# Ledger of designs, part 1: VHH binders against Ras-specific guanine nucleotide-releasing factor 1 (RASGRF1)

No score or structure here was measured in a lab: all are predicted.

Target 1, 187 residues: Ras-specific guanine nucleotide-releasing factor 1 (RASGRF1), of Homo sapiens (Human) (q13972r240to426)
Amino acid sequence: KRNQVVFSMLEAEAEYVQQLHILVNNFLRPLRMAASSKKPPITHDDVSSIFLNSETIMFLHQIFYQGLKARISSWPTLVLADLFDILLPMLNIYQEFVRNHQYSLQILAHCKQNRDFDKLLKHYEAKPDCEERTLETFLTYPMFQIPRYILTLHELLAHTPHEHVERNSLDYAKSKLEELSRIMHDE
Unless a header shows other numbers, all headers, positions and changes below count from the first letter of the chain; antibody chains are not in Kabat numbers.
ipSAE, averaged over its two directions, is called F for ESMFold2-Fast, E for ESMFold2 and O for OpenDDE. V2 adds 0.75 times the mean of E and O to 0.25 times the DockQ between the complexes of E and O.
[cut] stands for letters that were removed.
Atom coordinates printed by the task and the answers are left out, and those that the model quotes come from them; centres of patches stay.

## First folded at step 1 (VHH)

Design a01 (framework vhh_7ocj_1)
Fold by ESMFold2-Fast, scan of step 1:
Structure a01 (fold): chain B 187 residues (1-187), chain A 124 residues (1-124)
Amino acid sequence: as target 1 above (187 residues)
Amino acid sequence: QVQLVESGGGLVQAGGSLRLSCAASGFTFSSYAMGWYRQAPGKQRELVAAITSGGSTRYGDFVKGRFTISRGNAKNTVYLQMNSLSVEDTAVYYCAASPDLYELWSKLTEYDYWGQGTQVTVSS
């Protein structure tokens, strides 16, 4: 039912926010500090190339997640479409991230040729919350988030009556996300 | 660089079971959606089962309740457990990988990477 889809979406969003926290707190922020050290194993330009706007993506999804929790708490009078209306204008941030992803991985591979950097990276990757996942894995999670929302909206619409108050808004949001996904993954 | 290698196919009698494995390399396995497709001689390729990076699953109507897809991210491997096999399950089974989750649910034949396939033959 619709309830199952909504709660699955909340759980998936919580997991995604946690993945973004690990990316930013375990990798981006420590590596940014290392670039400022007396013997930097990585440059500030390399940090910017690898992570781009991932910190902004994290903040965006923290806000989205809190908004989703608030709407779900008002169940059964749940209205979700307005959250997607807020999110859509900011998804241009994803276009930049997705297009930069190949370059990000190339710069990371180059940095890993530096012995000091590789040792430092492995120390961060060894943290328990990484669960044997690498920086490359965390950099890849945002690549699939827009397609995941499209799937969720598709399932939500399948369980939303034609006469439901927010059906048109959900259809619009899905259409916009499909358009963005098509643009992002064509190049 | 990307490689998908299927294994576990073979000849089995109707009512039997097989477990297929697909070992992946050359990409970040844990972030990709994985799928199993099959193609019988003279027929179109069709979706058997799919699993997202987060573990959500989808199945073709003809295999629901009989087949189970799973993944082991530590081993970069996706599995297909096939139970209660029938002659109609005879086909070449292909492993596929895609970063596009929309494609996984909506456009079953447009995965980015494919394996070479493994033959499954079910005898009466």
Scores: ipSAE 0.000, ipTM 0.113, lowest interface PAE 18.2, mean pLDDT 79

Design a02 (framework vhh_7ocj_1)
Fold by ESMFold2-Fast, scan of step 1:
Structure a02 (fold): chain B 187 residues (1-187), chain A 124 residues (1-124)
Amino acid sequence: as target 1 above (187 residues)
Amino acid sequence: QVQLVESGGGLVQAGGSLRLSCAASGSIFSINAMGWYRQAPGKQRELVAAISSGGSTRYGDFVKGRFTISRGNAKNTVYLQMNSLSVEDTAVYYCAADLTYSWYGSSPNEYDYWGQGTQVTVSS
């Protein structure tokens, strides 16, 4: 089971990074450009309100994913716990994103009342790599990522022998992410 | 409750080909990893091929280069294309599914659900 947990985590991270790339490259960057046009269908303030710090989240997870790939290529002498040190210092980024999410969706709903914007958004959503998913769906993925890491670490610990060299480090990482999750969902 | 149904087995002459299919039906859970195992009389089930939710594959040493595993559009189906069959490939072929992890299991006991099996017989 430990192998399944580890490689499932790698696959999940690759999928998440791809979701963040679609959010940034198919939506954020094109809409930011549209806000700079002569007849903008959306304002720069609206773009900032909808996407907030999602581009920074993407960069964070690109680094995390590359770290995971490097560690797994050394299988079975795998050490993962120190990799979570990349995530722990960035708690403010996730906290800001999560707290802004409802406002983001409100601004997006308002923007969709503009015919030009709605047409442009649907054009972006029709790209093959979106796989019939909407911008709203991509904005929702980061909302649950910290809880997913907690579950993954819980499963890793369940299948890691008590004597294992990184058990204490994994337990510490899980504890820190649980604190983060509680703070983010506090209100 | 999830049910797996295998099809496509039968009798084939050495050097021939067969394509096995496995369709999952039942409960509302997402099917993640799927695999094919085979068992000859008196033997343990051994890995033939496995595929993760993301499309990564693993093959048993005895079938590498001859067999190919793939998934259907709905992700609730898996196929096994068997080429260059030999009499040593004669066995009951079982489909397995994992509902918990996207990565395939390392052994039979790590899968959640199993099909009834389909007989493959290769004559000389």
Scores: ipSAE 0.107, ipTM 0.572, lowest interface PAE 4.7, mean pLDDT 82

Design a03 (framework vhh_7ocj_1)
Fold by ESMFold2-Fast, scan of step 1:
Structure a03 (fold): chain B 187 residues (1-187), chain A 124 residues (1-124)
Amino acid sequence: as target 1 above (187 residues)
Amino acid sequence: QVQLVESGGGLVQAGGSLRLSCAASGFTFSDYYMGWYRQAPGKQRELVAAIYSGGSTRYGDFVKGRFTISRGNAKNTVYLQMNSLSVEDTAVYYCAADRSFYLGTWDSSEYDYWGQGTQVTVSS
């Protein structure tokens, strides 16, 4: 059953990386270029306020996914704790994203009042890989990723024997993720 | 009001086909992965198929190659196309929605929302 949790994690990580790829390549990068045009429908400051550090988050998870995928090829021996040791120090980048998410959505709503921007945004949202999802939906995915890792590690630990070589490392990773989640959601 | 409403079940002869639909309302459908589970008389609930928002799929061992799961985010609906049905496929089929990463579980606590189920009966 432990392998079911690991395979589910791999599938979920692949899906998340794809969501981040759509956010960055279908929205962020094209809108950043539009901000540099002769008649910009959006400013560079607005682009930065809407997308925050989402491009950096994408790069982090692309690396994490490739690492996770590589570990699967060593089945039935699936060792994952070292991947979380690499991931954990970099998750501080989520603090900026989570703290500024509401403001990001307010700036996006304001930008939609510009006819040229709204038309361009709807064109990007109509692309097939968006699966009828909006930019707002893609900006929401990172908000739930750390809670999802906490749940995944909880399930993985439930299926990991007490004597397993990884148990202490997985407990540590879960504890650190819970600490980060607490800090990010403080009012 | 959160609802998952299954439809498309019924009686079919062995070798036949059925298409199940699950209409979702009351939550942001595109944020959830969707699954189909089944429970035969005297058996525990088991995974049939699951699909992520972007189309990644997972199938139970006994349905691979015969069943296909898909989703329509515009209609907030998930589908299960069942081909080459056998008597062993007779069960109540449940639609489920969840944000969690744990797949393949029949434990209801692993899913945020469940439908009421739709009966599929395959005669020989």
Scores: ipSAE 0.005, ipTM 0.207, lowest interface PAE 11.3, mean pLDDT 81

Design a04 (framework vhh_7ocj_1)
Fold by ESMFold2-Fast, scan of step 1:
Structure a04 (fold): chain B 187 residues (1-187), chain A 126 residues (1-126)
Amino acid sequence: as target 1 above (187 residues)
Amino acid sequence: QVQLVESGGGLVQAGGSLRLSCAASGFTFSSYAMGWYRQAPGKQRELVAAITSGGSTRYGDFVKGRFTISRGNAKNTVYLQMNSLSVEDTAVYYCAAGSDEDLYSEYLNSGRYDYWGQGTQVTVSS
């Protein structure tokens, strides 16, 4: 069942990358352009406050997803723990995003009081790839991604024999993600 | 337009009770699984309770036996009855809607509920 966990992780990562693409391409980039327009419905400061470093998060996971796909193509020699070496040095961006999240939603709520902005936002939310999801929903997905990786590694370890060559590396990756999660979500 | 609107939060003393409601609109409520999540400051969001379209329930270990989730399909509303509240229950409580399959794959799909409410604050004082 180890194979099922790995394939489920690949599919989950593909979906997460798609969610991040929607956040950046349907919302961040169009709103950033609107802030530069004549009679802008939103300021550049508001855009920065709402989205923070989400574009960087998207690039990070695009790289991680491509790496994961490449490892699957080399299936008999897949070392899953090494994939997290791509992610771990850049997880500081999650700390900033998670800590900023409540403020992000407060600024978004304030911007929605502007009728021109609210109309524009609803127009973007109506795009088919949003599947009736709101900007608030897309801003919430990164909040749970690190905990999801921890749970995935926990499940993978449950199906990895104690003598397996990857066992110690997987335990290490899980421990590092748990440490980062505590730092990001601690009071 | 899809909306999930929570109500019923507030301040209560330890040992007290609260009943949260989530009014849903803009989708076929009876076909969706509904859930309650909570998030305390500096902590990750965690599952409190969930109910499938068919009425099967799931609870977080920390609330099992104290909280009860239920749904009223005729009113498009999901409820959370919270009894024997403790200070540790202090959090913002969020309503969520998604597929029944998301509940079976919680560890992979917790962030993939299709719709989320804005949350309602619950504060339990000692």
Scores: ipSAE 0.000, ipTM 0.077, lowest interface PAE 20.5, mean pLDDT 79

Design a05 (framework vhh_7ocj_1; at its last look DockQ between E and O 0.01; V2 from the best seeds 0.00; counts 0 for: pae E 20.6 > 2, unsure alone 62.9 < 65, placed apart)
Fold by ESMFold2, look of step 2:
Structure a05 (fold): chain B 187 residues (1-187), chain A 123 residues (1-123)
Amino acid sequence: as target 1 above (187 residues)
Amino acid sequence: QVQLVESGGGLVQAGGSLRLSCAASGSIFSINAMGWYRQAPGKQRELVAAISSGGSTRYGDFVKGRFTISRGNAKNTVYLQMNSLSVEDTAVYYCAAEPSGYWLIDSTQYDYWGQGTQVTVSS
């Protein structure tokens, strides 16, 4: 059962990395380029305010996904707790993203009053891999990822004996994610 | 990191056939789309064919049924069967890969590129 939880975690991480790739590749990078044009529909400051540190979040999760894949490929020696130690120092970036998220949505709504920007955004949102999701939807995915990791760690610990070599490290990772979740939704 | 290696290029007579192969290695995550672009001297790079992990295909309009892209079931590989070649098909053919799969047509969004393989069609 424990292995089933780990395999589902790999699938979920692949999905999240894909969502971040769409956010960065379909929206951030093209809009950053458009902001450098001769008649820009959006400023560089507004691009930064909308997307915050989402590109950094994408790169960090690529590394985490790579590490998770490698450990699963090294079966039967499956040790996971050190992967969460890699992720935990990076979570300050999530704190910044979450605290500024509502402001980013306000800036996006203001930018949509420019017809050139609105047309361009609708073009990007029409791409098939967006699956009829809006930029606002992709900007929201990071808001919920930390609670998802906490739920995964709950299930993993439920199938990990108290004497297991990883038990203390997994408990520590869960406690740090819970602390971050409280900070992210407080203040 | 992903590395792409093309093979199968070369010199062929007009009306002939070639089969290109591209192998991907060093994948960080599942590659969702792979494809072929070509560039003739003085021209912009253009889509030849692309295929998603689900088997959906796209072809450049100049292909007109002459080329077929396929993807290996057990490998991160793609093949391009090129039939009825003409002198206008002479170009460097590049393999490309994209993890998202959305940008099958827009070369500016492919994250990984091979070094290219020369295809030369003589008259």
Scores: ipSAE 0.000, ipTM 0.087, lowest interface PAE 20.6, mean pLDDT 77
Fold by ESMFold2-Fast, scan of step 1:
Structure a05 (fold): chain B 187 residues (1-187), chain A 123 residues (1-123)
Amino acid sequence: as target 1 above (187 residues)
Amino acid sequence: QVQLVESGGGLVQAGGSLRLSCAASGSIFSINAMGWYRQAPGKQRELVAAISSGGSTRYGDFVKGRFTISRGNAKNTVYLQMNSLSVEDTAVYYCAAEPSGYWLIDSTQYDYWGQGTQVTVSS
């Protein structure tokens, strides 16, 4: 069943990367372009406040996904704990994103009061790949990704024998993600 | 804080159709995976269908091709279209929210479940 969890992790990561691509390509990049227009409906400062480091988060997870995909091709010896060792130091970017999130939503709500911006945003949200999801929803995905990795590692560990070569490394990764989650939420 | 309310259950004759709805309140519906589970008298609860936040679907072997799960993100609602119903589909149907977003964790660990809606299929 451990292999089933790992295969599902790959598919979950692919979907998360897709959600980040929609955030960046359908919203961030077009709105940055709009901020540079002759009558901008949004300022560059507003774009930076709303999206912060989400583009960097996208690039990080593209790399993580490719690494996970490569490890799975080594089945039946699925060794992936080293990927979490690489991911952990990079996750400080999540702390900034999570702490900025309420401010991001406040700035977005203010921008929506501008008719030109609201019309443009609704046009982007109407794209088929959004599947009736709003920009607010796409900005929310990173908020819960660290908790989701904790749940995933808990499930993976439940199906990993105590004698397995990765047991201690996976326990360590889970512990570090739990620490990061507490720091982000001031617990 | 997520609350799940099912509707659309009832009595139907074999070969008939029903559409179940599960309305979610709260802030995290759109990012969760959503699933339908059922429990018949004397049986264990089993997965009927699940849908990820991004729209990927998964079905139990006995319902594939007959049932379709979908989500209406604008209404925070998940649907189960049940076609070609048989008496073996008689069960209480439960809506559930899956926190990993991709059915990665055991359903016994899910925090959010609906109260259940009865589906009865007569011969």
Scores: ipSAE 0.574, ipTM 0.796, lowest interface PAE 1.9, mean pLDDT 85
Fold by OpenDDE, look of step 2:
Structure a05 (fold): chain B 187 residues (1-187), chain A 123 residues (1-123)
Amino acid sequence: as target 1 above (187 residues)
Amino acid sequence: QVQLVESGGGLVQAGGSLRLSCAASGSIFSINAMGWYRQAPGKQRELVAAISSGGSTRYGDFVKGRFTISRGNAKNTVYLQMNSLSVEDTAVYYCAAEPSGYWLIDSTQYDYWGQGTQVTVSS
């Protein structure tokens, strides 16, 4: 059952990385390029305001995902706690992202008033891998990742013996994520 | 902004033990992991042991269970218990601190280093 939780975690992470990949490669980077055009439909500042640290988040979770894959390859022995140590020092990026989220959507809404931008955005959203999801949807995905990890860690710990070598480390990671969640909700 | 001070090095006979200590000061709340590296004359610096704030550890391949890294009661201290020392363990041992957590993927990326402490193992 513990292993099943880990396998599910891997699958979920793969999905999340894909979502972030689309956010960055289908939207952020093309819009950044468009901002450098002769007649930019959007400014670099607005691109930065909308996406903020999305690229950093993507990079972080690409590493996390690769780590998960590597650990699963060592099945049935699964060690995961140290992978969360990759995330923990970078939790502030999620706080920043969450804090900026409403502003991000506001700027995006403003940018959509530009017909050229709106057309361009619709073009990006029409790509097959977007599956008819909007940029707003993609920007929302990071908002739920920390809560998702908390739930996963709770479930993992429920199937981890108290004497298990990773029990304390997993509990530590859970506590840190819960702390972050509390901070994010209070703001 | 972070200072690292090593202690516990010295001369020991083969088969003996040493305990290294590293104390961090300054903006230590940002430190995610601390570790020990060593460099012997004419050799490259290599990882001995590292420990994260969450308690995860990693060791160099040469350690083979002989060394144990641990945290002190204070979050800003780490210890390296070295047992069954051999002449090949002779080196300058450096304490390192990593704030970003990327030590798990690249052990060469530490922002802060100590001055090092000499460990000499005689035959």
Scores: ipSAE 0.021, ipTM 0.324, lowest interface PAE 5.3, mean pLDDT 88
ESMFold2 (binder alone), look of step 2: mean pLDDT 78; pTM 0.802

Design a06 (framework vhh_7ocj_1)
Fold by ESMFold2-Fast, scan of step 1:
Structure a06 (fold): chain B 187 residues (1-187), chain A 125 residues (1-125)
Amino acid sequence: as target 1 above (187 residues)
Amino acid sequence: QVQLVESGGGLVQAGGSLRLSCAASGFTFSDYYMGWYRQAPGKQRELVAAIYSGGSTRYGDFVKGRFTISRGNAKNTVYLQMNSLSVEDTAVYYCAAGRTYEPLFDYSSQEYDYWGQGTQVTVSS
């Protein structure tokens, strides 16, 4: 049912925001500070290459998640297509992140050859909220977020009547996400 | 008028099983996530299990593998199947309903919209 798809999207968005928080707070910010230390185990250029614009992506999804929560509270009149109108123009930041991902992992692999960096990284990865996941895993979550939205909108549309006030807006959002996905993957 | 009514609590031997039920009324049950919290004397309330409208579940570390949460939308009821009970599971168990998903982040009880009165579970050694 339509409502179940929306609630599944909210649950997935909450989990994604938490993954982005771990990426930024447990890895990006501490490593950025380490790059400023007296004997840095990693350079500022390496930090920028690994994480790119992930902090901006986190900020965007915090806002999107709060917007989804607010609309759920207006139940049962559930209108959310306007949130995608706000999100869509800013999703171009994903194009840069996705295209940079292989380079990011190559730089990370090179940094791990430094024993001091590898020890520090393992300390961060050992935190309980990581749940035995690595930095590489957290860097991979944004790679598939746009495809997941496309699948969610496809399912929403399957359960949205033709006369529904949001139908055209949801169709538009799906088409724009599909266009972005094609550009990012450049098959 | 929203109401959550817990049942199924009682006294059980260590190693035994209990099934708690929470009957909901006054709201569209299928639209809400449901949770079970517990509170032992002198301790803070803690999340036992939660189930969302989409079917996703979350469990407290101390009950993983032993407890199972489920929901019956046709009966407007949420269930907690409690297996392999230990003395440490002794507490008042509360049913809760809400639209927010903050329990996924920090297990805060403040985010639930509605609470039941609670049902006592006592596990004897």
Scores: ipSAE 0.000, ipTM 0.146, lowest interface PAE 15.2, mean pLDDT 80

Design a07 (framework vhh_7ocj_1)
Fold by ESMFold2-Fast, scan of step 1:
Structure a07 (fold): chain B 187 residues (1-187), chain A 123 residues (1-123)
Amino acid sequence: as target 1 above (187 residues)
Amino acid sequence: QVQLVESGGGLVQAGGSLRLSCAASGFTFSSYAMGWYRQAPGKQRELVAAITSGGSTRYGDFVKGRFTISRGNAKNTVYLQMNSLSVEDTAVYYCAAQRGPIWYSDLDSYDYWGQGTQVTVSS
């Protein structure tokens, strides 16, 4: 079942990267362009407040996903714990995003009071790849990604023998993600 | 057009069994985590069971050992087999889908919800 957990993790990462692409390509980049237009419906400060470092998060997960895909070729003796060792220091950008989230949603709500912005936002949200989801939904996905990794590592460890070469590394990664999650949520 | 359609609810006597089904359409079912939630009158919606795209399962504390979640990717359907039902299991049961194979217990993490199906257990 260990291999099934790893396969599920790869699929999860692929879907998450796609969700981040929608956030950045359908919302962030078009709204950033709109802020530079002749009749800007939103300011550059508002764009920065709403999206913060989400574009950087997207690039991080593109790299992580490619690394995970490359290791699938070692199936069924997949070794991936070192990916988390590399990923963990870079995940501190999540602390800023998570802490900013409530403020982001408040600024978004304020911007929606502008009729031109609200109309434009609804146009972007109507795109087929959004699958009936709103900008608010896409902004929420990174909020739960660290807990998702913790759950995945918990399941992976449950199916990893105690004598497996990377068991200690996976346990360490899980512990570090749990610590990061506590810091981000002020626990 | 995304749809989650629940079926299989109804009235049963305590100690009985029911099987709920949730037929999904409009998205790539096999890449989604699926879950079942329930809400009793006057209570908050709570997690009953969840299943990842890879088949790993999780259950709420009060249903462990009695309920079984499963999925049929070829039929785009998720199931909840409910055994040894008690009056406390009376609730509206909701099917939920989350993009990506790993599920969360947080309600806000689910992308799609069904309309719900009523389960009533009498004694």
Scores: ipSAE 0.000, ipTM 0.158, lowest interface PAE 10.9, mean pLDDT 81

